# VHH binders against F-box/kelch-repeat protein At4g38940, part 20

Target 1, 370 residues: F-box/kelch-repeat protein At4g38940, of Arabidopsis thaliana (Mouse-ear cress) (q9svj9)
Amino acid sequence: MSSPIIIRAPKKQPPEPPCLISLLPEEIVVDIVARVPRCYYPTLSQVSRRFRSLVASPEIYKRRSFFGCTEQCLYIAISKDQTSDIHWFTLCRKPNGQQFSGTTASDHRLVHIPTLPPMPMHGSYVGIGSNIFVMGGFCNWKITSSVSLIDCRTHTAQTLPNMPKAVAFPVTELIDRKIYVIGGSDTLSPMKSPSRIMMVYDTDTEMWQLRARPDWEAGKKWFSSVVIGGKIYMRTYHNSFVCDPNDTSCDRDEVLHSKEWWSACVIDDVLYYYDVRENCLRAYDPKQRAWGVVKGFEGLLPVACKWSKTVSYTGGKLVLFLQKTEKTEIWCAEIAVERREGGEIWGKVEWCNVVLSGNFHIMDCVAVVL
Below, E stands for the ipSAE of ESMFold2; O stands for the ipSAE of OpenDDE; V2 stands for 0.75 times the mean of E and O plus 0.25 times the DockQ between their complexes.

## First folded at step 4 (VHH)

Design c7 (from z8, 16 letters changed; framework vhh_brivekimig_d4; at its last look DockQ between E and O 0.35; V2 from the best seeds 0.00; counts 0 for: pae E 9.4 > 2, unsure alone 63.9 < 65)
Fold by OpenDDE, look of step 4:
Structure c7 (fold): chain B 370 residues (1-370), chain A 124 residues (1-124)
Amino acid sequence: as target 1 above (370 residues)
Amino acid sequence: EVQLVESGGGVVQPGGSLRLSCAASGFTFSDYAMNWVRQAPGKGPEWVSSISGSGDSTYYADSVKGRFTISRDNSKNTLYLQMNSLRPEDTALYYCARGPDYSSSWYEEYFQHSSQGTLVTVSS
């Protein structure tokens, strides 16, 4: 019986006096709320039941789309107390947060989504549109083939047909509306036994296909990947490869492998990952086949971190999560990156603050459009 | 270098008890789930039990559920398996294995550890 993660719901603020907004026609309220950034919806939900219902309604998202107010939202899979399940959080903003121009101070926080049940850890998590596919992983130390679809608009989950095989710890990527689930472990005995298959889910046909994994002969387990230009860049402990998902062969990239890249993201065909040991953001340009260090934000990020997670965000930005070694704090930073003349990449930290405190571990981050 | 050293095995009568230990070194012990796996003669490896890095969560194979208890002392970098009500079918070489790192996004790809296992023999 997995002890319910009692994430103490923020104390119900006393019902604020009936907001004058309650006097407005429903259509007007919908139009107003539709224009509010999604990151404030948790706050709105606390104001009234009406708002709570509205922000979860299909109507609001139709209106958002109509008004062109759709935006990328981050959903974070988090393990609490190193349990075998993940819980979903979303990155939100506090309404009263004074964005001080020039300071890294932000009022961002991770907000738990209680309507979503715990889900398998170390599965495949893929965002497509407003949905998140949750595939495989292990729950209660059992590897599963289960597939869940999360609607991020309503924060509900549906069960889909299972994957062809149960797999945990795969490399997972989305290319042209196909989800590639590559490798992983297909058994707990031994747990490190690698899967020798690639599963491909076509989101249009809603069908799975099984393919041979290109490197199955080597018995390697992939544990890092990104997609650049339709190719999957993957890393094992020993090697990094560039693979066409339609090919049976992969090209070894020694330059890429010269750095211990993981939890990387891609912006403008450049691979980024944060090196916690060196406290720097590294960038790999596949065209140049060279590593560089992103300049411009030295000393602005927390140090002494044990891991990092990066995710691409809109507008040439990435979001960086950091966990300190000694403290149970998760830091988040938004970093804008740009290439300058001469090929140097510069970064600007837009904000950086603690977004979650406690014995939490970020397992993955998924971007959706809402 | 990651090292795991199992101990505590021996010969025991059916219904008896043993306590296995696994001494871990070369990594931050508390960051990893730990596992017991066993291999009986002529059989493949079988997962036995797992425990989260913090020790808050434990899991068991159906075959050992209610009889075995996995625990850990992170201060001593030691994993334990208390085995009660042992059966002949529990006869196996028992190994401890490091699980996933919950404090990182790294997955266990290649685990080089020195593990000799500890032999448990349940016989009348």
Scores: ipSAE 0.030, ipTM 0.507, lowest interface PAE 3.5, mean pLDDT 84
Fold by ESMFold2, look of step 4:
Structure c7 (fold): chain B 370 residues (1-370), chain A 124 residues (1-124)
Amino acid sequence: as target 1 above (370 residues)
Amino acid sequence: EVQLVESGGGVVQPGGSLRLSCAASGFTFSDYAMNWVRQAPGKGPEWVSSISGSGDSTYYADSVKGRFTISRDNSKNTLYLQMNSLRPEDTALYYCARGPDYSSSWYEEYFQHSSQGTLVTVSS
């Protein structure tokens, strides 16, 4: 022999025993996973290729519907360091304590979805069913007309036909299965907004239409909007309006405009927004045409915040995101609201804690059903 | 209130280098992404480069990638653009711009610019 041969003993570590759940019939595993809250699915996908494939399968979501286990899930479009794109996060809501040992701390946080590519910021973000439409905004510092569809069951994205025009900073609403993208800017020049233009996507025909609204206020930028009763409530700097997107009515509402509302949500036909200057949650009831302050949570929320976002949530609740001045933390609170006798609206903070740290800004929050 | 003052422009021949500076005041500099934008004679504004508030992430237009380097010194409230291998097509008025302030009034949804800029001329 010219070269020595070195023989080593074979590997001594025996194979690991099979996991007990992997021994169950596939039908049983599917039914167990279908009953697991959606917030645990990213963890399950890391267990094995089998579980990764399973949690992304259409069968799981069919079984969740069959068992009545579907959930509203929040997806948050977040810009880091205010750059030209957004990344998607989901709000992971986990119980405060364990079964019998209990913990007092919540493990609620925003969790990055790494399988989704960066997407344009300052566009439109709309949740419909289990999908999110991402439309327009900035892509590589160019204003785009692009449309992406996110399938939240699989966390994959595909491109769809473009909008008729490229816009950034529009206001956007979903009414009767139609997406209305209103105003925005088609240039980098500030203060120019085609306030009388909307683009309408019909989800039934899958077609875009460009529509003019000469009855709307001219030459103004739309800053904020909500939908109540099929009408769009929206504002410029100078006025707030109640407009029917399918009819010629667009009426000024001085009472609505008496508060500088923005990033609002709607629960049971009441507009809610958080006033960071006064540290209060305000409610506008269009039937009474009156503002009020939501009662019942003095001292439960962080104060001296520099911005807020509100998102409506199932069961008479809203989710509120806040950031304190000179801090890098994003706080989140879940607030249940109820109208009591006499018309006052009361709130209960279900939980409130830090959900993300770093120089992040929330572009939008979108609810889907999974 | 918010002020951005650019400097460091000048005349340079092709292949030369310049370093632009932007002194910032009137806001918490480290909280904002910062941008360089340029406007060539007879053309509209063109985005050049961006840097995150922390300085950890940088972005470049394809036309300058590999030649320009954006940086910031948050202790001096100063933004920089190192421009190497300059070409005649880089001739422009260069502005620095603050990113939008999502933590305050909704009126500031676009980038803020200095009104003056600094002129870079690449010729001969």
Scores: ipSAE 0.006, ipTM 0.369, lowest interface PAE 9.4, mean pLDDT 79
ESMFold2 (binder alone), look of step 4: mean pLDDT 79; pTM 0.796

Design c8 (framework vhh_7z1x_3; at its last look DockQ between E and O 0.56; V2 from the best seeds 0.00; counts 0 for: pae E 8.8 > 2)
Fold by ESMFold2, look of step 4:
Formats: sequence, C-alpha cells, structure tokens
Structure c8 (fold): chain B 370 residues (1-370), chain A 126 residues (1-126)
Amino acid sequence: as target 1 above (370 residues)
Amino acid sequence: QVQLVETGGGLVQPGGSLRLSCTASGFTFSDYAMNWVRQAPGKGLEWLSGISGSGDSTYYADSVKGRFTISRDNAKNTLYLQMNSLQPDDTAVYFCARGPDYTVSWGDFETYFQHWGQGTQVTVSS
C-alpha cells in the first residue's frame, strides 16, 4: 500500500496579533510582518485573508531585506521509499523556551512543500539567493540534462534551458556566481560516457560552457565536494583533491583523504563532516592540514546511525541530519562550533530532535536567503 | 547478509515469453526499491526496470517499455520480471539489484547498485 508524504507542522501558533493591528496603515503592517521570523509565516497566513496575501507578496521580501531581517532557510530534497524522484521540504524551527509544556518534545520539523512538483534524484541542487537550481539526475530512470529553477519565495518552479550534457552524480559547486558541474555519469550508455568534462553555468550571462579539467582519475566519479577560499575540495574513492577551477594545477591532499569524508559543510574555512562509524564530528582545517575531532559533546546525539548530512548555518553553526540504522526516524541537530585557544574546536548541541518519521531519505540540503 | 537469487532464465524462441523471479533475504525487502539489469555478451550493464519498495511506482527503459513488466510480492520477498515479445537482442544475463544505498561510495554503475544477484541466463534463438 502506498503511503502519502506526511508533513509535520508545529503544534503551537505564535501569539495572536493584537486586535488593534487591523487598524494600522498597510505600510506599517508590512513593516511589522517583515520583522517576523519566516517560520511563523504559515501561521500568519491562517489569521486572515489580508495576512495570507501579505506573506506571499514580493513586497514583504523586499522589506525584509531593507530591515536586515533576511534569514537563511534550509530546503531538503527527500526521496520517499527510495523512488526515482525527490520532494522538497523545509526545516521549521521554533524558539526553545516557549515550547516547554511538561514534555521534552520539540516542534522543530521537516515540512513538505506540496506546491513543488517531484524532481529528479541524484542531480545537482544549488542555492543562489532565494532560488534553487535543480540540474540533471534521474528522470524515469533516465539520466537527464534538464534544469529547473525554484523560486523559494513563492514555491514555484520553471524550466530553464538544458545543460549541454546529461549527468547524474556530479559534484556541483557555486563560485563567484558560476555553477561548476564536474564529472557525473551516463554509464547506462557507453556511447555517451564523457571522460573529462566540466560544465560551467554563468548566472549573469545565463549560458553554459564546456571547460577543460585536469586528469583527476579520469573516468571515475566524484563523491563529495565543498568550496573553501574559492577552491573546490573533492574526493573520489582513491584520492582527495584541491583545485582552483581557473588553474590547471590540482593538488592531491593525502591528509584530507585520510578520512572518508562525505556530505560535509564549511564554517569559517573549516570542513566538517559527521563520522557515523566513529560517532564523532570531524573537522579539517586546510591551514593546518590536519584533522581533529570537535569536542564538548556529552552524548546528546543519537548513535548507531547509517548516514549523515551536514549543512552550514549562520552564526558559526551547522545543522546535522542523522538516521539510525534500526529506525525510520530522521534526527536533526543544531550544533554551534567555535575555535578556542590552542586551536581545538568545540561544539555545543543547541537542540536534537526527530524531525521526520517514515521511509524517507535525504538526498541533499540547500540553503537559501529569504 | 544480503542475498538475491534469480531464477526463471532459459532458452526461448523469438517472440516468446519468460518470467524471471528474484528471491531476497537478509534485509527488510519492502524498504528498498528493486531493479532488473542485464548484460549482453561483450556489452556493458543495461538498466531495464525499477520498482519502489511499496510497489506503487514502476519504471522502464525505452528498450523494454511495453514488453516487460516489473512487479514484486513483499509477503514473499520476491521480485518478478515478465518478459514478452522476446527478440535475439534480449539475450543476456539478467540480474536483480537492490536500489541505491546512499551511505556508500558512488563512482560508477556498479557502486550505484551495491547488492546484486548472481544472474540468470536468458537466451533467445531460433
């Protein structure tokens, strides 16, 4: 039997606006709403038709930017039952102190976005400003060159011109307003197997270009990447590399490769990933060319997990998604990291909760600014 | 220990039909998408069909669409492929494969499907 995608919403609404707010001029109401955190906008949309229209308007997002109230919002690409497509969710966060009511449960949840269509799995997912580019991957178990653009302010999608080549499982990074799509495969057809490709999309000209790349284990696929200081840090099974995409030289980094890093994020030029086999958060500092273990945890994270994903968040924080081997729960933790005297990195778990239950798998996490 | 065992291969005349079975053990079968792939003599691997864990969604390569039907019986931990209108070009070893395991290294087609059966030979000849 098919199970629908189950969305979970916060149980509590924010405090009701005072009855007098309906008497204020429109421009004042706009300014008030622009200062409200984005996570409360669904609740505001239920108060009245006026507020529903307001939180959906382009004007509110212009005012948020004007007041310096924009937020980094996380969008999560999730597969249900390991099918050939993904669906989009957002992380809905609630203030910690206002949610205690004799329970330890949190209202932090992944919330499904039903207005976005299903999209290809194992493609490239890149956040730029308030938009997400969705490129390539599998469509009906065929590798595609398609490109879709999601407007996260309206939760609508549009089709853009195709990539020059169809790819799945590429590494993809954004550097200086250009999207670099490196490697990938269409191994379902040996006549279409590219050997040394890099596709570059210039977001200003809206044009794709094919570019030369170094012979980084030609014919092998890349598994993971991050950007630090304008350079792309990538790994295959055999090696990890540090490459400036505008320079033909590409350095192996054997220290970086000494850990099987994946699904990493970057905070203040330090690479972080969660090692599910050793149950620790690892940090690689390129300046020191050394791995370390983030300290300060008191066993607040779930153990015996089968996978992890990390995402950078503002304020020296990261968000960590985990799924236990024997459970169908997706856990999420927010961890604040800081470097202390002596160069050690310490972490504090701000919260850690189940955010989604069921046979769901996180394909990628994308940050946008709203 | 994950185990996949294909059966039902054999010799068939052009235009004939054949039904393949794949019995799974060592994992919760209904939690995973399942696939059929084949390898013709001297050729690379070709993905043919996939089915979601629940069985509600099915997918086919263009080369087999309309001729092959994938199905599963989660109570019996068994995956099926009904093959109709077989032609000599369908001669291959047919494998069942468990869907992608996103906790392992990716790099080529073989790493995309980590768990495979030993295969069953299908031969279409006059």
Scores: ipSAE 0.012, ipTM 0.393, lowest interface PAE 8.8, mean pLDDT 78
Fold by OpenDDE, look of step 4:
Structure c8 (fold): chain B 370 residues (1-370), chain A 126 residues (1-126)
Amino acid sequence: as target 1 above (370 residues)
Amino acid sequence: QVQLVETGGGLVQPGGSLRLSCTASGFTFSDYAMNWVRQAPGKGLEWLSGISGSGDSTYYADSVKGRFTISRDNAKNTLYLQMNSLQPDDTAVYFCARGPDYTVSWGDFETYFQHWGQGTQVTVSS
């Protein structure tokens, strides 16, 4: 039984005067709403049933596409109280009327999506277009082969055909519209049996392929992975590898392994991860085979964090989630990164604030286009 | 340092009941899910039951569902397992295991449980 996420209902604000917008023809309202950033849709949905319906309508998204208002949106898989399932949140913004560019003041929050049911934890989560694939993992401490497809436009989920094998804790990456699910635990005795298989889902054909996992230190657990230039960078406890998913061999990268990179993202073929111990954003350039520290935002981020997650975002930016050690607070920051002359990478924190409070744990973050 | 100490094991007849306890220290108990696992002689580790940090959610393996009940007292930093209708096949060392702190790398189920007690022996025999 999944613990309900008790989201305090926002205090019933006094009935705001009937929004004059409600008097407008539907077509006009649709056009207006379509131009509103997606991050405000949760707020809009609270204004009226009409708006709630509109923001969930296929028409709105067609109009958004028509107007060129599509944007990248983040969906966050979160575990509450360390249950064996995840709940979905999206990064939203409250309309505070003052977007001050360059200030750390932000009104960003993670908003629970109640229409999406709890889903397996430690599965594969992949965003493609406006959809999220949820594959495998475990729920109620059972490993599953289940596949769900989330439509982020409507916040509905449908069941797809199962994976060939049930797996949890895999390395999952998307390359050229193929989802690679590598390794993980695949047995009823999950504590001792790493999977030696790779499953590939072709999103175009909607077919699974089962492959033997290349000799990538088979049997060892993978900690982290990213994709750069069509290759999968993966880390074990002992080694980091660069692998072509279609190749049987992997190249060991000792320089890459010299740092304990975790929950990394990629921007412009550079790997980024936040080192919570050193309170710095690290960058690895595969071309140079060198680690660096992103400069320019020292002291702007919360300290004493135990966990970090980075995800690439639109416009050469990354989003950083930080969980404090002592406080049940999740912080989020948007950081713009740029490479300057000489090879140095600089970062600018666009905003940073608490986005969620409570005994929550971010398990993954997926970007979709809406 | 995280410490888990299991108690309550012993010899019981088939059909009997036993209550295991696990006392936790060295961490904020309520922040972590807790689990019971067992290992029978010659067999691998078997997950039995889990409970969320708040205690609001409980989970059971099919093998013990309806017979075992997991509970916790966060004020006492104690995890419990009430075992009823015990059978010879339930003979094993029972371990209390803490859920992850989400700071470790995922990839192996074994690493999901970061901290274990020493275990307590449960023997079901006529």
Scores: ipSAE 0.052, ipTM 0.566, lowest interface PAE 3.9, mean pLDDT 85
ESMFold2 (binder alone), look of step 4: mean pLDDT 81; pTM 0.828

## First folded at step 5 (VHH; framework vhh_7z1x_3)

Design t20 (from c5 with S105D W106Y Y107L)
Fold by ESMFold2-Fast, scan of step 5:
Structure t20 (fold): chain B 370 residues (1-370), chain A 124 residues (1-124)
Amino acid sequence: as target 1 above (370 residues)
Amino acid sequence: QVQLVETGGGLVQPGGSLRLSCTASGFTFSDYAMNWVRQAPGKGLEWLSSISGSGSYTSYADSVKGRFTISRDNAKNTLYLQMNSLQPDDTAVYFCARGPDYSSDYLEEYFQHWGQGTQVTVSS
């Protein structure tokens, strides 16, 4: 009467590797990471697999919002070797106000986002919350009505319903959670006039409307635009206009037009642009209808540049991109601006560095909140 | 003053080949991407191919991939399109176009500088 008796020893579980962060409850780790500036998230992801997973999680972005720790992040649409596609980069910048800097103070750069596909150029690029809307533009010599939404938390893109009409080279602005797409061309023929139709996307209803555009004598070629006080300020070759999109009226501003205010930004209801010919930052006050030069940093920025782009940033700051004529270098500077007694505007260059080298061209810059 | 002049068009039978040339003047040719675009009778513009300023990067429309080859000679300020296995649907006026130009004063509309075109007719 002999049956084999199988005796199973308990499996010896080897001790798991010691990890200090694994000793903290998940809730505490999420709270700590949420309070860290986003520019350090790539560094955190190299410390452990747990941190790598956390910095990509939806929960971390909810906690950042809950703690009031959200920050403005810049995403840059760039063309390489002047191909007909844009590629997305992000600006890695260090927060100011550090008492000890170590090696972090000089590590500012544009970083390519390889998970995002190439997208049409000369379309509309609008940041809303943590998302970028990519609308219309030019792809393979065709003007498209396609709409894509980029989620900047995950660096993924999804397709949305098309615009009512295909358009490239429009004026595009965000006012009260509505995206206004004005003018532009539906063909690449130089003999065609810009579109007389305005397209409006309501981000709350997710619906497009066609409206009559404001009655203005806009030029045929290019536009520059900003929003001040719910009004769209725009520049053509021949005129600068101030338009209320809800009133359909547009007023000409000859003083605004006296400067070539290309790629401008707005801080505290003042329009700023960088004049690469005169190597100065110019400011327009719409209440006074007067141009001034920003003082306090003369000679601190690179010279001999082809073009410039300014983008507003939180805390009374702007980010300035400059491209050198002689070398294939893109420079970036962060400038804090303040209005002093007597109405003079003063600036302070907080940093200025080469952020990208090679045959690259900035097409647009979009701010999101993360 | 920017000038682009296309040559090399003509009449060919289906399955034939043509090489188009575009001679550029009035700008630094190697600083700009160049493009080939066509327009068939009664139709809109169709982009065919692009080449970077250095010549290192090329792209093609799906309709011409594997049949057409874009190239450039920066020393001669000349852009080329080698067209093989031509089909009746390739009948069009072929245009050379300069890529975008960015200035401190303004951003020009993409491809404002075009040649006058050269006619390609594919017929049996």
Scores: ipSAE 0.013, ipTM 0.421, lowest interface PAE 7.6, mean pLDDT 79

Design t24 (from c5 with S103Q S105E E108Q)
Fold by ESMFold2-Fast, scan of step 5:
Structure t24 (fold): chain B 370 residues (1-370), chain A 124 residues (1-124)
Amino acid sequence: as target 1 above (370 residues)
Amino acid sequence: QVQLVETGGGLVQPGGSLRLSCTASGFTFSDYAMNWVRQAPGKGLEWLSSISGSGSYTSYADSVKGRFTISRDNAKNTLYLQMNSLQPDDTAVYFCARGPDYQSEWYQEYFQHWGQGTQVTVSS
């Protein structure tokens, strides 16, 4: 009872050390900023002129690559008010696809990039490294051969030499740093068959080659395609085909065609698409030649949707976009998929949120590494 | 069933004017961009002009810019093309075409729905 009692509040560590970043050598600041998630860079650019210059600097992106701190960033081509142009948006999301209780709408949303001009729609949109190639499509209702290169580090665009031929609505795939632009239309005529010309762009040599395309049944301009094992898997209205881009022959796959696999993606050689009518994620394994349903997230996604689009994401994940039938809402979900014992595929919804409201439509989604 | 019906074509002398109309039915007219396209004898299709569903945005081919004006009346489900300073080279069949459905999964169906066309002949 008579012991001396030291009545002291525990030493309270300051909640935050004074920010003396302005006193740090630039190399140290670059090292720190390179480790910050890309989605915070717009906020950093508003802190100071120095930070605005740093986040747009090639040195930051070189440092991110050196430290292995690069992340996959999604850029979305969106049409508004039924124009013939697309506008570029980014998907702002937390790194590693983590979902937390109390997440605000601002944590997951599509954000317009005002520095990029409107660009042609229904063309080829391809992400390579930190760049997006925008090739062909419709501009002011005219089919174009124009090529633009978007630098996603700076959100600036430059004009490159035109494609050999104007084309809209092609099948476009990236294989071994070559862009294959297949089929599509060079005219406004709805009755004309898709082009029999394939254009191949070598991103290393910056050269175009014209070739005959693989022969497949085509009665409509809407196609879906994915790449698995260096082969193009393509859906038309009448059949699904497996094609080697360097061969004119295509093999039909009737099991693959038994599902309406529009706007699909590929993770670990398995094809995924979201069935809006049955409200389920379907998976096709070409080695087993069988369709399965992904288990584990029933009832967690919005229903009564009129279209879906899946995009592959690092770490065995996909991003799913859904458009509601009765609302002008675009929903987005990040889904982790894994193959479990017995060959069953299971999914986990990391997050699901409305990312854009209004008369907007997703035309394409491109992944870049920043 | 989507239907587009063009009217207002005819014979006109060089320098004259015509107003074309297109009456739409079978869809919500204000939800779609609308287009005027023409086909001259022995030639391919030529896009002339587009107007957004709201009417707030318009675009024109260089060959008709300053001479033609596209407009719409969403209450009447009608699209118009006012054609001034007509030239012999404007002789063609003029088609009304519905733009893509940006609200559906088939948004890539450009010019799937066309009218029957109306003949415009510019001659002396």
Scores: ipSAE 0.012, ipTM 0.409, lowest interface PAE 8.0, mean pLDDT 80

Design t25 (from c5 with S103T S104G S105D E108T)
Fold by ESMFold2-Fast, scan of step 5:
Structure t25 (fold): chain B 370 residues (1-370), chain A 124 residues (1-124)
Amino acid sequence: as target 1 above (370 residues)
Amino acid sequence: QVQLVETGGGLVQPGGSLRLSCTASGFTFSDYAMNWVRQAPGKGLEWLSSISGSGSYTSYADSVKGRFTISRDNAKNTLYLQMNSLQPDDTAVYFCARGPDYTGDWYTEYFQHWGQGTQVTVSS
């Protein structure tokens, strides 16, 4: 049948209005995105090409700084398959269905950053401002002096001038804008003693200096370190030391050494580490030279774990990573800590869930400001 | 005491195949990544391949990718390297080596636990 002009008529219904976000000027979109927590940026990059470009732009991070919306973001160096390479991950929140709500279960995860190349493991990893310095380490069965700078705003990496000496397995600390790289090994040959040199990088002058390291036990391995009050607190298998990097003074602390404080962090001049054997968070006060147990969250964290790592976080909090002995699951918890009258330390678990599954190992955690 | 023993090397013609084995003792084999490395005459060490403790993940140097296959049998505490399409420049002593210790010894030297090696000669 011949149809009337009705068959050829233009659409009677107007087109659906464009999505609200596509109607906004770019400057307003930048203002909105700048106020969104950084942990949601990986999720935003999946919404559209426009958002993917925007969250990687330097302009968004200038706007965050202008509004005072910068935050501490955790970047985690992870080994896949126990190879000589690390891959970078960020701690982020995933949406709860279609809601970005305040629920905690299953909404946090580690997200791989595919734009960054694999980098040497067992090197120095230091966050300064919005950047991560990756220095030395082990790559393809060689110890390297290479230095890479990761810009965490764009997730791009660039090569910088090498360190004076190749080193792997150092302890590394940032004090007064200087990076101290202490001990470690410069060779893959069997060695019983760490390097007796300390390399110091001044971030203001961009210059390296070699120094003799302070040490009261020649030839022993250094396993863990933190900075408290501008001093480096270090643990070997046999002893714990408190060292001033600006002179040769180095004191033993036998009370500190009485606990196996591996992978510790510092909040308000108190050292924290998680004891996987006793399933408790322990705190050391260097002023009182006393250990305490953090109270208030017994039974809220996974048990039967083979390793732990703590990282300090803004607002008097720490982030705790745990891996179960019988599972390929990495658990993460955010714990707020508070020192109360009488010196008791109390903790509150803000959230706790599995953040990564598979054959992965956390090598280091780095905080940047974005 | 940690011990690694390589076997399976020998003389082979270009284009041929060999399978190397490494038998481990003195540690929990499945807890460690394992590696194959080689040293050609007058040259330094070259890393070839790694396999995770579970065997689920493998990696290879570009020079051997597609020709060599790493595998392991955790019940037998044995690491393998299947070498196909062998070339004269594959002539080297081949070593197995235990990966880094993730139990808290961050000062572990990587060549601390490796075998005596097995000679592979690819002749024309």
Scores: ipSAE 0.013, ipTM 0.400, lowest interface PAE 7.2, mean pLDDT 79

